# Miniprotein binders against SET domain-containing protein 9 (SETD9), part 1

Scores and structures below are computed, not measured.

Target 1, 299 residues: SET domain-containing protein 9 (SETD9), of Homo sapiens (Human) (q8ne22)
Amino acid sequence: MPGRLLRGLWQRWRRYKYRFVPWIALNLSHNPRTLRYVPEESKDKVISDEDVLGTLLKVFQALFLNDFNKQSEILSMLPESVKSKYQDLLAVEHQGVKLLENRHQQQSTFKPEEILYKTLGFSVAQATSSLISAGKGVFVTKGLVPKGAVVSMYPGTVYQKYEPIFFQSIGNPFIFRCLDGVLIDGNDKGISKVVYRSCNGRDRLGPLKMSDSTWLTSEIHNPLAVGQYVNNCSNDRAANVCYQEFDVPAVFPIELKQYLPNIAYSYDKQSPLRCVVLVALRDINQGEELFSNYYTIVS
Below, numbering starts at 1 at the first letter of every chain, in headers, positions and changes, except where a header shows other numbers.
F, E and O are the ipSAE of ESMFold2-Fast, ESMFold2 and OpenDDE, as the mean of both directions, binder to target and target to binder. V2 is 0.75 times the mean of E and O plus 0.25 times the DockQ between their complexes.
[cut] stands for letters that were removed.
The coordinates of atoms that the task and the answers printed are left out; those that the model quotes come from them. Centres of patches stay.

## First folded at step 1 (miniprotein)

Design FD0 (from FD1 with Y4T L6R F34T Y43T L45R Y73T)
Amino acid sequence: SKVTVRIEGSDPEKVREIVDRAVEIAKELGGEVTVEVEGDKVTIRVEGLSEEDAKRLAEEIRKIAEELGVKVTVEIKPEK
ESMFold2 (binder alone), alone request of step 1: mean pLDDT 77; pTM 0.713

Design FD1
Fold by ESMFold2-Fast, scan of step 2:
Structure FD1 (fold): chain B 299 residues (1-299), chain A 80 residues (1-80)
Amino acid sequence: as target 1 above (299 residues)
Amino acid sequence: SKVYVLIEGSDPEKVREIVDRAVEIAKELGGEVFVEVEGDKVYILVEGLSEEDAKRLAEEIRKIAEELGVKVYVEIKPEK
């Protein structure tokens, strides 16, 4: 014979008791920004994995050469086998980038955004969105983005489907869901920031970092690492980019991994590192904001 | 303020010790404590603390973790 007051207290307690049940913490149905509804049979890639790899290597190599005085010191402390791998990679580079390396003797340096412009013909950056309620957005700040270009990367900690992401998922609109259930936590604040920094410290190779952590700061080294701020398309804003998943191959140069804005949550994983790039669906002009065709389930 | 804690450790006895001590301190400070266990990871959320008490709890948890050689991640967030 409990009274109505006791039932009210029990309902309040029951609500709090179940707020951390695993299926509630992993239920992203009420976060339309991070949910992507794609039929399981739809695995379309806009460009080849080789095109993605070629673009990333071109940009990262240019960033490496632009900072050569610091990088050459780090490289000199690494085994000769690493340096020999570097020489092989120069075969993939444009001749202009090698000429830029020789110019380090003249003490010339550029900002990361300028390096992006010199290597791909455009630059991008985060700014206040043209959408009244959206906060941040990503804009083409210089040059022309051609159809099929890699324009951005989605930074963050990579979680496999079975890995716990409970506290990180609470109130976090920056979790990207891949088609295979892999998650990328691109939140630059709170527990998500702490987790990424911890994983980055774990995976160092001597003085060389194995991932980029600067996207968490105001001094960004990889100017592509702004993908989490790209807004979804709407009736008034047509999509001009799409998300494409990319697995970093085992042959990826170790010294360039410092520019990858992603890190695996689990240290002992033998699986390739998952990255997500944003690819242009059309030519995009200077001054335009990027909008993704990321379809979410609402209701 | 809310205090988020992630405890990682391969030694279940040491993980249990830090969880028990962290929960006791949080209760002493008047916080509401929620714990979720998943394999070798333990997630703790403490709510209802002042900013000062949240910082004190975080410091004490880090101190216990260092004492026991257990890895912990602690984040303090304002209550919405």
Scores: ipSAE 0.000, ipTM 0.174, lowest interface PAE 13.7, mean pLDDT 74
ESMFold2 (binder alone), alone request of step 1: mean pLDDT 80; pTM 0.751

Design FD2
Fold by ESMFold2-Fast, scan of step 2:
Structure FD2 (fold): chain B 299 residues (1-299), chain A 94 residues (1-94)
Amino acid sequence: as target 1 above (299 residues)
Amino acid sequence: MKIEVYILVEGTDPEKVEKLVKEIVERAREIAKELGGEVEVFVEVKGDKVYILVTVEGLSEEQAKELAERIKEIVERLAKELGVKVYVTIEVRE
């Protein structure tokens, strides 16, 4: 039935399909960053889920309000249950825009990293790592990170336990493995980038996106979405952050979901979205690089 | 030099997918031969999504960039003509 070209293509595809497990095993076994080992006596969570949620809501609400001119346009197209939360602010913003136009004034907008500083007392950003040949790392660029603070999020596409990754797993050092077998693909290149964009386009609510895709670009909107660039600890660099899994609760405000740097590969309304945060193990000073353990730290 | 073209095709009719894949493979091989490279193609179907990976090896950096530009143009044109959603990323290395 198929032509010469199609037969050859199908034979190659069938070989790959039936050998996909070796590709996944090879990639994961050669990348300790994606492996998470938890000793029986260790703690998986350093801070409460309530503390994680509170931090994320505080930061995302500040980002939303900082960009209110654009967000107010989006809100006008959303359900009344969401729009009504901001009715007074929408009225003030509308009046303010008219006044600014009449006087040729511009609205003030801060950069995302400045909003992070104003809300949490610190900023973080990616830069060239202090480790020789490590490439990128993440630094505290301003302020002081207190022990127990959420300092970063691990962005990427969330794959359920038995969901195959295939091409995304080949040569990819940015696949994080959760304790329950859920995987997060934080690679900002190749097929991983394409998959995340596809899922982001799928999960729209009218004009509102249900996840942040800007971590794939140079214009990052959520300044926490740099966790995949945090390097592992070593003999000369002690860990100062650890990974903590977090499930987004149903109560999470829908208008703020656009700042979550994670998206489920499969559309599933019943399962909560898995996120991963990085939590400070000690106070971290301005100028310090973040280093993580790929395993949970015991008390 | 190695070039990798990653393509994701969504919500596709099998006839449209076959036409797109065949044209991409045919043009990639044609261009690679002109430039002296070797081409491999992988296709993976996952539900309503089709992943296509085209790899070409043995090219210089200039030749790899030229192949990347030509493949991108072909994929974007065919996707538009077939009314298919396509996401593409091209990487050049080594």
Scores: ipSAE 0.006, ipTM 0.412, lowest interface PAE 9.8, mean pLDDT 75
ESMFold2 (binder alone), alone request of step 1: mean pLDDT 77; pTM 0.727

Design M1
Amino acid sequence: SPEELIEKARKLAEELAKKLGAKVEIYVEVDGVYILVTIKGDKVYIFVEVDGKEVTVEIGPSDPEKAKEIAKKLAEEILKELEK
ESMFold2 (binder alone), alone request of step 1: mean pLDDT 52; pTM 0.336

Design QA1
Amino acid sequence: SPEEIEKLAYEVFRLLLEALKLGDPEKIEELIERAYKLLEEAARLGNPEVIKKLAELVKKLIEEARKLGDPEKIRELLKLATELAEKIKELKE
ESMFold2 (binder alone), alone request of step 1: mean pLDDT 60; pTM 0.463

Design QA2 (from QA1 with A9I Y10E F13Y L17E L20A I32A E33Y Y36F E40L A43L)
Fold by ESMFold2-Fast, scan of step 2:
Structure QA2 (fold): chain B 299 residues (1-299), chain A 93 residues (1-93)
Amino acid sequence: as target 1 above (299 residues)
Amino acid sequence: SPEEIEKLIEEVYRLLEEAAKLGDPEKIEELAYRAFKLLLEALRLGNPEVIKKLAELVKKLIEEARKLGDPEKIRELLKLATELAEKIKELKE
């Protein structure tokens, strides 16, 4: 039917209508950092979703075990299927004899950056950029980043393409636009910070938080959560990392969700949580600054 | 276009309504102050005179919103801010 085509265009217009945010367009004209573009002959992923998942689980599991004395209290509120994974460690925790000894599990034994290094063979952190007038940047502080490694994550509140975002978009260079129209607001200040904290407080399972909010503070628990500070590549600085979108699968362990530096603006059990990672395009040596590209190149 | 301006007013109204639902006057004040600061950051990226006028107008809108609690007055002030934002967009296109 001819009316079917008109209805399709009307539905697209109605969806666009709910996404009308003039300030995003104004901001992007001076900061293409929030745009991701994939040429027709290129792919939007450098590594597999399985590789991303494997890396995140490995790091988050190590962070969880490093803080086990505190995490054991959270486990008491979780289902038996989750507690059973840690039965050996819980048995040690409850032994009376151990209370009379100096136990390293009584407190975090290593800083998050050290756990990242022990887990992946490198660590990253934000510092003053090597670019004159660029402010902050992200550096490899220890070890070697191999090509294809997940180097960082882009933290922030996740907005579906139909969700309102206006004040957050005003003068905000930290809104990342995904290919499907999903936005991630990684600004650690102002209204963006308030919104993230509100969502973080909303989404809890007893004492367990479903996302990491520490990237908003000086005491960062997930050392990967610095992606919004990676500077764009230029003629003077070649890209060594590239953005890649990742959806958190339903199988993701509930006790590890506290390390995900992303949270949905609206609570929707039917949609997976969108994350964004930065993946190494080459081996990156200790001391090098990270520079991002807007798209992946596929030969 | 007029339809796009009306849509923007509609979106800002929804955002303010959601902020009110979250539920205290301090949150509305925080959102207002931060929105104004973000507009001032935009000043470094564009036409300084037009953005400055927009920033001042939005600040007044936000301060009045905190005092009045009246969505209709908020909508009227926001219409002016929206018109100014559209002129900034035209200058960049």
Scores: ipSAE 0.006, ipTM 0.202, lowest interface PAE 10.3, mean pLDDT 69
ESMFold2 (binder alone), alone request of step 1: mean pLDDT 66; pTM 0.553

Design RA1
Amino acid sequence: DPEELERLAYKVFRLLLEALELSEKLGDPELAEKAEKLLELAYRLAEEALKLGNPELIKELADLVTKLIEAARELAEKLGDPELIKRAEELAKLIRELAEIAKKLEEK
ESMFold2 (binder alone), alone request of step 1: mean pLDDT 61; pTM 0.448

Design TA3
Fold by ESMFold2-Fast, scan of step 2:
Structure TA3 (fold): chain B 299 residues (1-299), chain A 82 residues (1-82)
Amino acid sequence: as target 1 above (299 residues)
Amino acid sequence: DPEELERLIEEIYRLLEQVAELLEKLGDPELLEKAEKLAYLIFRLLLEALKLGNPEKIKELKDRVTKLAEAIRELIEELKKS
C-alpha cells in the first residue's frame, strides 16, 4: 500500500508533462531544471491548426516563387495537378530568350529573411543571446510580431516514442518532447546532423526534396527554422512565445514540403509528419529576444 | 559507495559520447539504427543496475560499451585503409 506521501506524489506526477528534455537526462540526470509542469486540463494550442497551416503555406509559397527559376525544373517532373497551378509562369519560361530576360529582371531573388518580412511583417534570426552563458538566442530582427503569429519552427528529425534515439540524446539539449511521446531532435551537429541528412536523402522524389536541410547550414532557406535556439524563460526574462504541436495534413502541397524543417526517422506514408511551431504570446517588437515557456500552456 | 557508482556512470556516458562521435563518421542510417538499438539495451540494463545499486553490473555495462566503441573504431580504421 502506498502511504499518504506516495499518493500525493503520484497524483502530482501524473499531471506533469515533459517538454524539451534529453532522453538520457530524463532517466539518469539529477538536473531538475529539465522538468516542467503542465496542468492536466490546460489547452496546448494558442491558435488553430488552420492558422498554422495558412501561415506556413503563405511563407513557403513566397519562398517557392522567389526561387522559381530553379523550382520550374522540378515542376516538370511533378503531376499535372501541381504543374497546372503554375501554368502561366511555366509558359513564360518555355518562351524564347527575350521573355526569359524580362523574367530575370522581374524575379530577382530576395534573401529568405526579406521574404519572411514581406510575407508576415517581421523577420527573425539567431544571434548571441542576451542571457549569460546561453550562447545562441533568436531575435526579432525587423518589423513587429503580432500576438498569435507563428514566429518560428522547431527543426529536426521526428522520432516516434518507440524509435531508437539513445546516441542522439547524449549531451543534446535540443530534443523536444511532445505530449504523445514523439521526440524532435533539433541538434545541428554531430550524430543528429548525420541522421537528419541521411533521412533527407532517403525521402527525395528525384530532384524534389521532401524536407528542408538548410537549417543545418549557415544559409537557411526557411527563416522560421531556428526554434531550437529560442532560450527558456526565467525570472529576469518573461516568456513571449510558446510551443504548439502541428501535424502536416495529407493535402499539403508536395512542391512546398521542401521547406518543412522536419523529417520522420522511419518513413510511414500513412502517418502525418509532426511539426512544432512557436507562437507569439504578445506583440513582440524589433530587437527583442524570444523566450519560450517550457510549459505549452499560456493561460 | 555512491561516489564509485557515480564515477562509473560518468565513464559510461563518456564512452557513449565517443561511440556517438565515431558513428557520425559512418553516416549509415541502417547501421546507426542497429547500433542505437544495442545502446538502448545497454541503457535499459544500466537503469536496472541503478535500481539495484549494483556496481558490478554497472562495471559490466561499462565493459560492454567500451568494447562497442573499440569495434566501431576498428571499423572506421578498416574503412580508411580500403
Scores: ipSAE 0.013, ipTM 0.260, lowest interface PAE 8.0, mean pLDDT 72
ESMFold2 (binder alone), alone request of step 1: mean pLDDT 66; pTM 0.502

Design TB1
Fold by ESMFold2-Fast, scan of step 2:
Structure TB1 (fold): chain B 299 residues (1-299), chain A 82 residues (1-82)
Amino acid sequence: as target 1 above (299 residues)
Amino acid sequence: DPEELLRLAEEILRLIMQVFELALKLGDPELAEKASKLLRLILRLIEEAFKLGNPEKIKELKDRVTKLAEAIRELIEELKKS
């Protein structure tokens, strides 16, 4: 009863958003972060889709195994083809390692940042930017980032070009525009946060989440999901990363989708989920801040 | 009363749309930003009430929406004077 009334109000609000389509277009054109232009002489991809996929699978698999005690419960609800991948680990869990649970967890469970380091040889995290008044930035906190490495992901709600994003776009510097007009809203507050959480609640398979929502919190599960805080290069700070678009393939393991920090605004199982990664343009040392080479249309 | 709450919510949304129309006519992006913040507040209250679904939260939403409607009506009257 109450849900029915609230649904009606939500539908009315959505209709009102469409009345301001001209403002949406004008507001988006005034936000340089929503524009991406790749020069004709440059490739829009610096590494292969296979390299991106391989990196994401490697990191997400390590995160999954680090949390296996919790994940084994979710596996019971997934298809046999998925459970078969983990038969050896499930047998160990079933036969009695639970008696030593606390000691096992102390020995094997690491923070996500440590898993990233063990998996790729580096860690990244958000902190106060080295730029005056820039707010947050992203730093290499441990290890070495080699040239061509996926160093971060741009989290957020994915909007197709026909979908309304008016209110989310007002005063929001965290909307990324893809070359095909797809938008990603990486803002972690306000209406953007509410929309992402609503979509995350919509797209579940029982207890299995189909996207990561922890980038909206202080306890981040996917340590790569900090890309919206990477600052643009400047006269004083050369770019050391660049954006690359990536579509999640149909063969992506369903049990690992919980680590993808993106979700589609509208449910469409036939369209691949768009993600955006940041790729290293050179070797980046511990302590360095990340700066993006953001191609924009100026004028 | 759920129907009264719905009518009140529709009224506040209509008032916020009037503020946007006035912002566009006056070329005032700061006013549009203020209207956006009010819409975000309403969306948050709707989502909270939807998730909890209890009468106490609906009453709280009604009280907050009523106060917002009063403030927006006053803002519209001031804007019409300019």
Scores: ipSAE 0.000, ipTM 0.176, lowest interface PAE 12.6, mean pLDDT 73
ESMFold2 (binder alone), alone request of step 1: mean pLDDT 70; pTM 0.556

Design TC1
Fold by ESMFold2-Fast, scan of step 2:
Structure TC1 (fold): chain B 299 residues (1-299), chain A 82 residues (1-82)
Amino acid sequence: as target 1 above (299 residues)
Amino acid sequence: DPEELKELAEEIRKLLEQVKELSEKLGDPELAEKAKLLALLIEFLKYAAKELGNPELIKALKELVTYLAEIIRELIEELKKS
């Protein structure tokens, strides 16, 4: 039922979205997660954009290679400039299939959380928070998170500051506000969930997905896509991660975009896709819960 | 005109109460809560339009209120189909 209601809202909303008052005047939700305070003397970044990009490419490439049996089918439909990057691996894949003629469709050889561990030296996952009534939290499940590591991403639909995020913002504790007014709606339920799925269906290039939608399910493909469940710091629990904004560069590999847990609300090729990562403020040990602050910390 | 905006806001308020009743009957507490917050927003917009006296803002609020009335009517019809 929410899917049918949302399709009606989406269709009509696109016609009038630029004719409304600013979204801030329409959002009466009390949500501390949408607030970010940056001191006048501070920068909005703890690590470089190159370090963020390098980490994301390393993880996404490992996920892509782990699922290469399925990805090789998608690659066959992509331009030669993309296929040429994987020529040697495609040759090995064809030889492997020839050796085992009675193959059925196979699963990935490793779970995404295991790929994350092999790639970065740690894994994270959502579980019941150590805080009473907080619901979910995010924990380091394996390994050690070093200071400055990208430990998670904030998934969801990306709204520009002029886009009035009306029904999605009402009573929604999972809207993150960027410094420039860009919003990310990381709610995995209701109207927000159907909006993300609608955008994901809109932006496909044939069989190639341009964003990850699996963070909306129990079978998450990008294990970093749990940032909306990281709880706020308190007097009893000091912050050990902070939020950092990241714009996806135009040169980002098209075949790896399927792992980005963000999608633009409007179809706009001119603006870079905004992402938000959570960066470790200290070394974080196995078994520790992640806690964020409401403002960016300068390193 | 402030009178037209008041009439439209009152129509939206009545429609939102119907959405709340139907969502509670169907067991959707999220939609019921959104309807309550939207009703509060409409009261705020009536007050803001009166205080600001800006004709372009009043025009924009009329368009918003008219569009919301159409969407809420469609939502009520879809809820009834359940």
Scores: ipSAE 0.013, ipTM 0.284, lowest interface PAE 8.2, mean pLDDT 73
ESMFold2 (binder alone), alone request of step 1: mean pLDDT 73; pTM 0.586

Design TE1
Fold by ESMFold2-Fast, scan of step 2:
Structure TE1 (fold): chain B 299 residues (1-299), chain A 82 residues (1-82)
Amino acid sequence: as target 1 above (299 residues)
Amino acid sequence: DPEELKKLEEKIRELAKLVEELKKRTGDPELLEEAEKLAYAIFRLLLEALKLGNPEKIEELIERVYKLLEEIAKLLEKLEKS
């Protein structure tokens, strides 16, 4: 009889702990239900970290220069070490002001998706998925995505292993689990949205933002920041992209951090910021929807 | 509605009290069930409050709830490892 009583109490406890299933599953490092589903033969990196960094810097630099009229105002308030990188362009801006005063000529800027196209040869955007039950999906809207290209980024708040994520994990299909237990919450609504905006407001350098928050709005500045809407592959929809983890190096230009669609939950970390990119497994044509071969599993 | 924020603050205080009790009586299934029910009630109230406004106050309350959930998380992990 004592053994039966003790077993009943243990069984009740086992049921109670699994009622915090989203949080418990995501925070218990060896629970198979918390792992992203990957085929045994899948690689965790398709391209080098140098290739990822090069692509992000190329795109972000183009976005920065396209918006230079607004960025030059911010630069005037930043340290000389950052401002001096753009000294030649600031001189041209000064000459431009004089010309505009005399002739009233207008500068034109391109939309972010057009800059992406001019920079990488393609553009992507979220839209209604080709899958009836999936809601949102991500499509190649212009150009050609070559095999090995960074085609998207997974936006959201970055949580280290064991950092609190209970409420955000309830009914949230947009939490990505990295192999080392780091989590990225890419949900654009509710408590997840509030948390990201709070962290973004915390991590400012004067007027300069240290992360992109526009993926939470209809006016997206980094057109790559749509990765959370990429649907999983199926037998009738083969995977054409895969997830790849990337750590932002310490030498990343501070003025370009505003385009990173990720922010650490904990303030003033020594650890590099974790990002996740989606990399093309084949050439992807205009009009095609993106499908990934990784699944986030929460029991 | 200021009354909704007051109710949310009161429930957060109740959760804090339950967390302190859980620390003394680690892994009591009845207290864990009470903490679970209260956490879900707080979550529901937070979702309603987000519709009404005052984001700065909601941010403060969210931070307080996260600290309490972190304590619950530590207690649950300790039990799982036992």
Scores: ipSAE 0.015, ipTM 0.251, lowest interface PAE 7.1, mean pLDDT 73
ESMFold2 (binder alone), alone request of step 1: mean pLDDT 73; pTM 0.618

Design TG1
Fold by ESMFold2-Fast, scan of step 2:
Structure TG1 (fold): chain B 299 residues (1-299), chain A 82 residues (1-82)
Amino acid sequence: as target 1 above (299 residues)
Amino acid sequence: DPEELELLELLIEFLAYAVKELKELTGDPELIELAKALAELIRYLKEIAKELGNPEKIKELEDRVTKLLEEIRELAEKLEKS
């Protein structure tokens, strides 16, 4: 019996050892199998970085404006370089014109899913998967997702190649591996949750948060931040989305960073923040579940 | 086997990094649960190490595992007080 048990343990370890940053660091020069491979028939990028950025800015700007009463208070305490972008809107609020227009009973803000629908023409949300025992899945809850649309983001803490990730990797199916060895830990529980919250608290500009932490709660502010719950495709469920890596440019608006559901584990401000989006491979109708393709030559 | 000993040595290195990470994070009940799971994993690896035919390497791994168990116990105590 010991032989079977030990063989099973070492087979599992051989499959998972390349997921650990220290193992990757120690064996980089002697292990060519640490690389993820994208088959020639599959694109690593389905849409341009400009299209990804444009979509994220459009959604985040709409979320920001939907909550402008709260955001304007934060803006008033930020540098002129940020505040000046919204001078006209701030001037209206300071003069009380907005209060006169809103003096009747008015709905305060729209829910994030409704903002997503108004902005992109569809909404997505997590729910119980159509797959037996898969737990959660992600569905198109409203509207139509056109081919090439950014349909969700993979949230979580971003680990560079040499950063420790041992406890977070134990029993955690929500670690995404990027082509360059960067890892994203999208688990909403345990130590992964604590690490993300710690990093979120670290990276602030006064009252302004530099990343979204609400994907860790039941009330999600960025409705795209559900990508870790998208299930893999199978023979019975064809892929309708694919993963695409994206680096946040240095010129990204500081006031909108609060909607990015990713944060770097390290304090290194010289490297761009890695994000991962899911892009539609075809038009996806209301009620359909999202299924991703994922491939590697590592056995 | 030499390959299996390398694997155990690498696992002990990972556990040392993990203990250092936990020192930065305190007060979460989930961390206590993870510390317990890690302690059980360490005990299991220690038992596996006994079955390997290199007594000197087994002793070195046992000492390192024992030190990590002590550090985890201290961290668990600190988390309870938080």
Scores: ipSAE 0.013, ipTM 0.289, lowest interface PAE 8.0, mean pLDDT 72
ESMFold2 (binder alone), alone request of step 1: mean pLDDT 72; pTM 0.607

Design TG2 (from TG1, 13 letters changed)
Amino acid sequence: DPELLEALEELIEYLAEIVKELKEKTGDPELIEKAKLLALLIRFLKYAAKELGNPEKIKELEDRVTKLLEEIRELAEKLEKS
ESMFold2 (binder alone), alone request of step 1: mean pLDDT 65; pTM 0.507

Design TH1
Fold by ESMFold2-Fast, scan of step 2:
Structure TH1 (fold): chain B 299 residues (1-299), chain A 82 residues (1-82)
Amino acid sequence: as target 1 above (299 residues)
Amino acid sequence: DPEELELLELLIEFLAYAVKELKELTGDPELEKKARELLKLIEELKREAEKLGNPEKIEKLIERVYKLLEAIAKLLEELKKS
């Protein structure tokens, strides 16, 4: 029957329209069916911006110190006000104390996921989802996630609502749409990967990185940068995390920007960088998979 | 049907947007020509959608939408090689 064939195309289009988010954004004012319904409660922040910032700074500072042997070269490019924060460590390195360390103890550098555990009391990682057809998911691999904790970040290239993203949107389930129409492309493959690396190279100042690109590799430096693999809640799996938008403040330490897993598509640096964190809605135990509460489509 | 026509119009608008971005992102004159040809086909499809009045015509338009999607996919594969 003709109607059945068209219904099949409609069902396919309904799946596809989430993958072609820029087209949807451009047509928001013209067709109500294209708009996503945002429940009033999803506009409220679960934790304060100060709590988000505090958590990120705590984790990133610990990662910076854990990798200090490599980070000391970055400090050479930074103002004295930044270098003075690490003066004791720089003085020790300059005196050649590494020769003494070779005799008294072997140098130890912890894996990023271990630093996360030591810093926040838990660690997370991607693995095969507990849902048979869902592919990848994110699990609490160690420790306990307390209610209100920042448990992950949504990595990727940040697009303003009118910026071109067509190629990246094709077959790409990793595009997150913010309430204001800003998009984050968290796909670690294909053209999305190329675009992120290009933007990362554009914003570099020699060895100084302005964003984390390691979430695109097997050697992840920011262990929180797995948010794009968190699956949506279902009847059988209640949401235990929610998305919260966060703008990086001007006060953010320049030496720690290298751990932010987001970068703006356009060279416009007038606006703060948009990030998205996932926040725990309850205590989450070791071994549990993370499930997010997604926005509902307008009827 | 109203719902089916609305869906078809949305698909045609999406195809026009997609090909317009393709045209702007190609540096290859041959790929740019193919993008331009796809835009002409989309405009033809748009005009035909406006005169729809029966189920048989709708089915033929849906088949043409799928052919255009396949053509766009092929053009994207060529862009990856360039």
Scores: ipSAE 0.012, ipTM 0.247, lowest interface PAE 8.9, mean pLDDT 72
ESMFold2 (binder alone), alone request of step 1: mean pLDDT 73; pTM 0.641

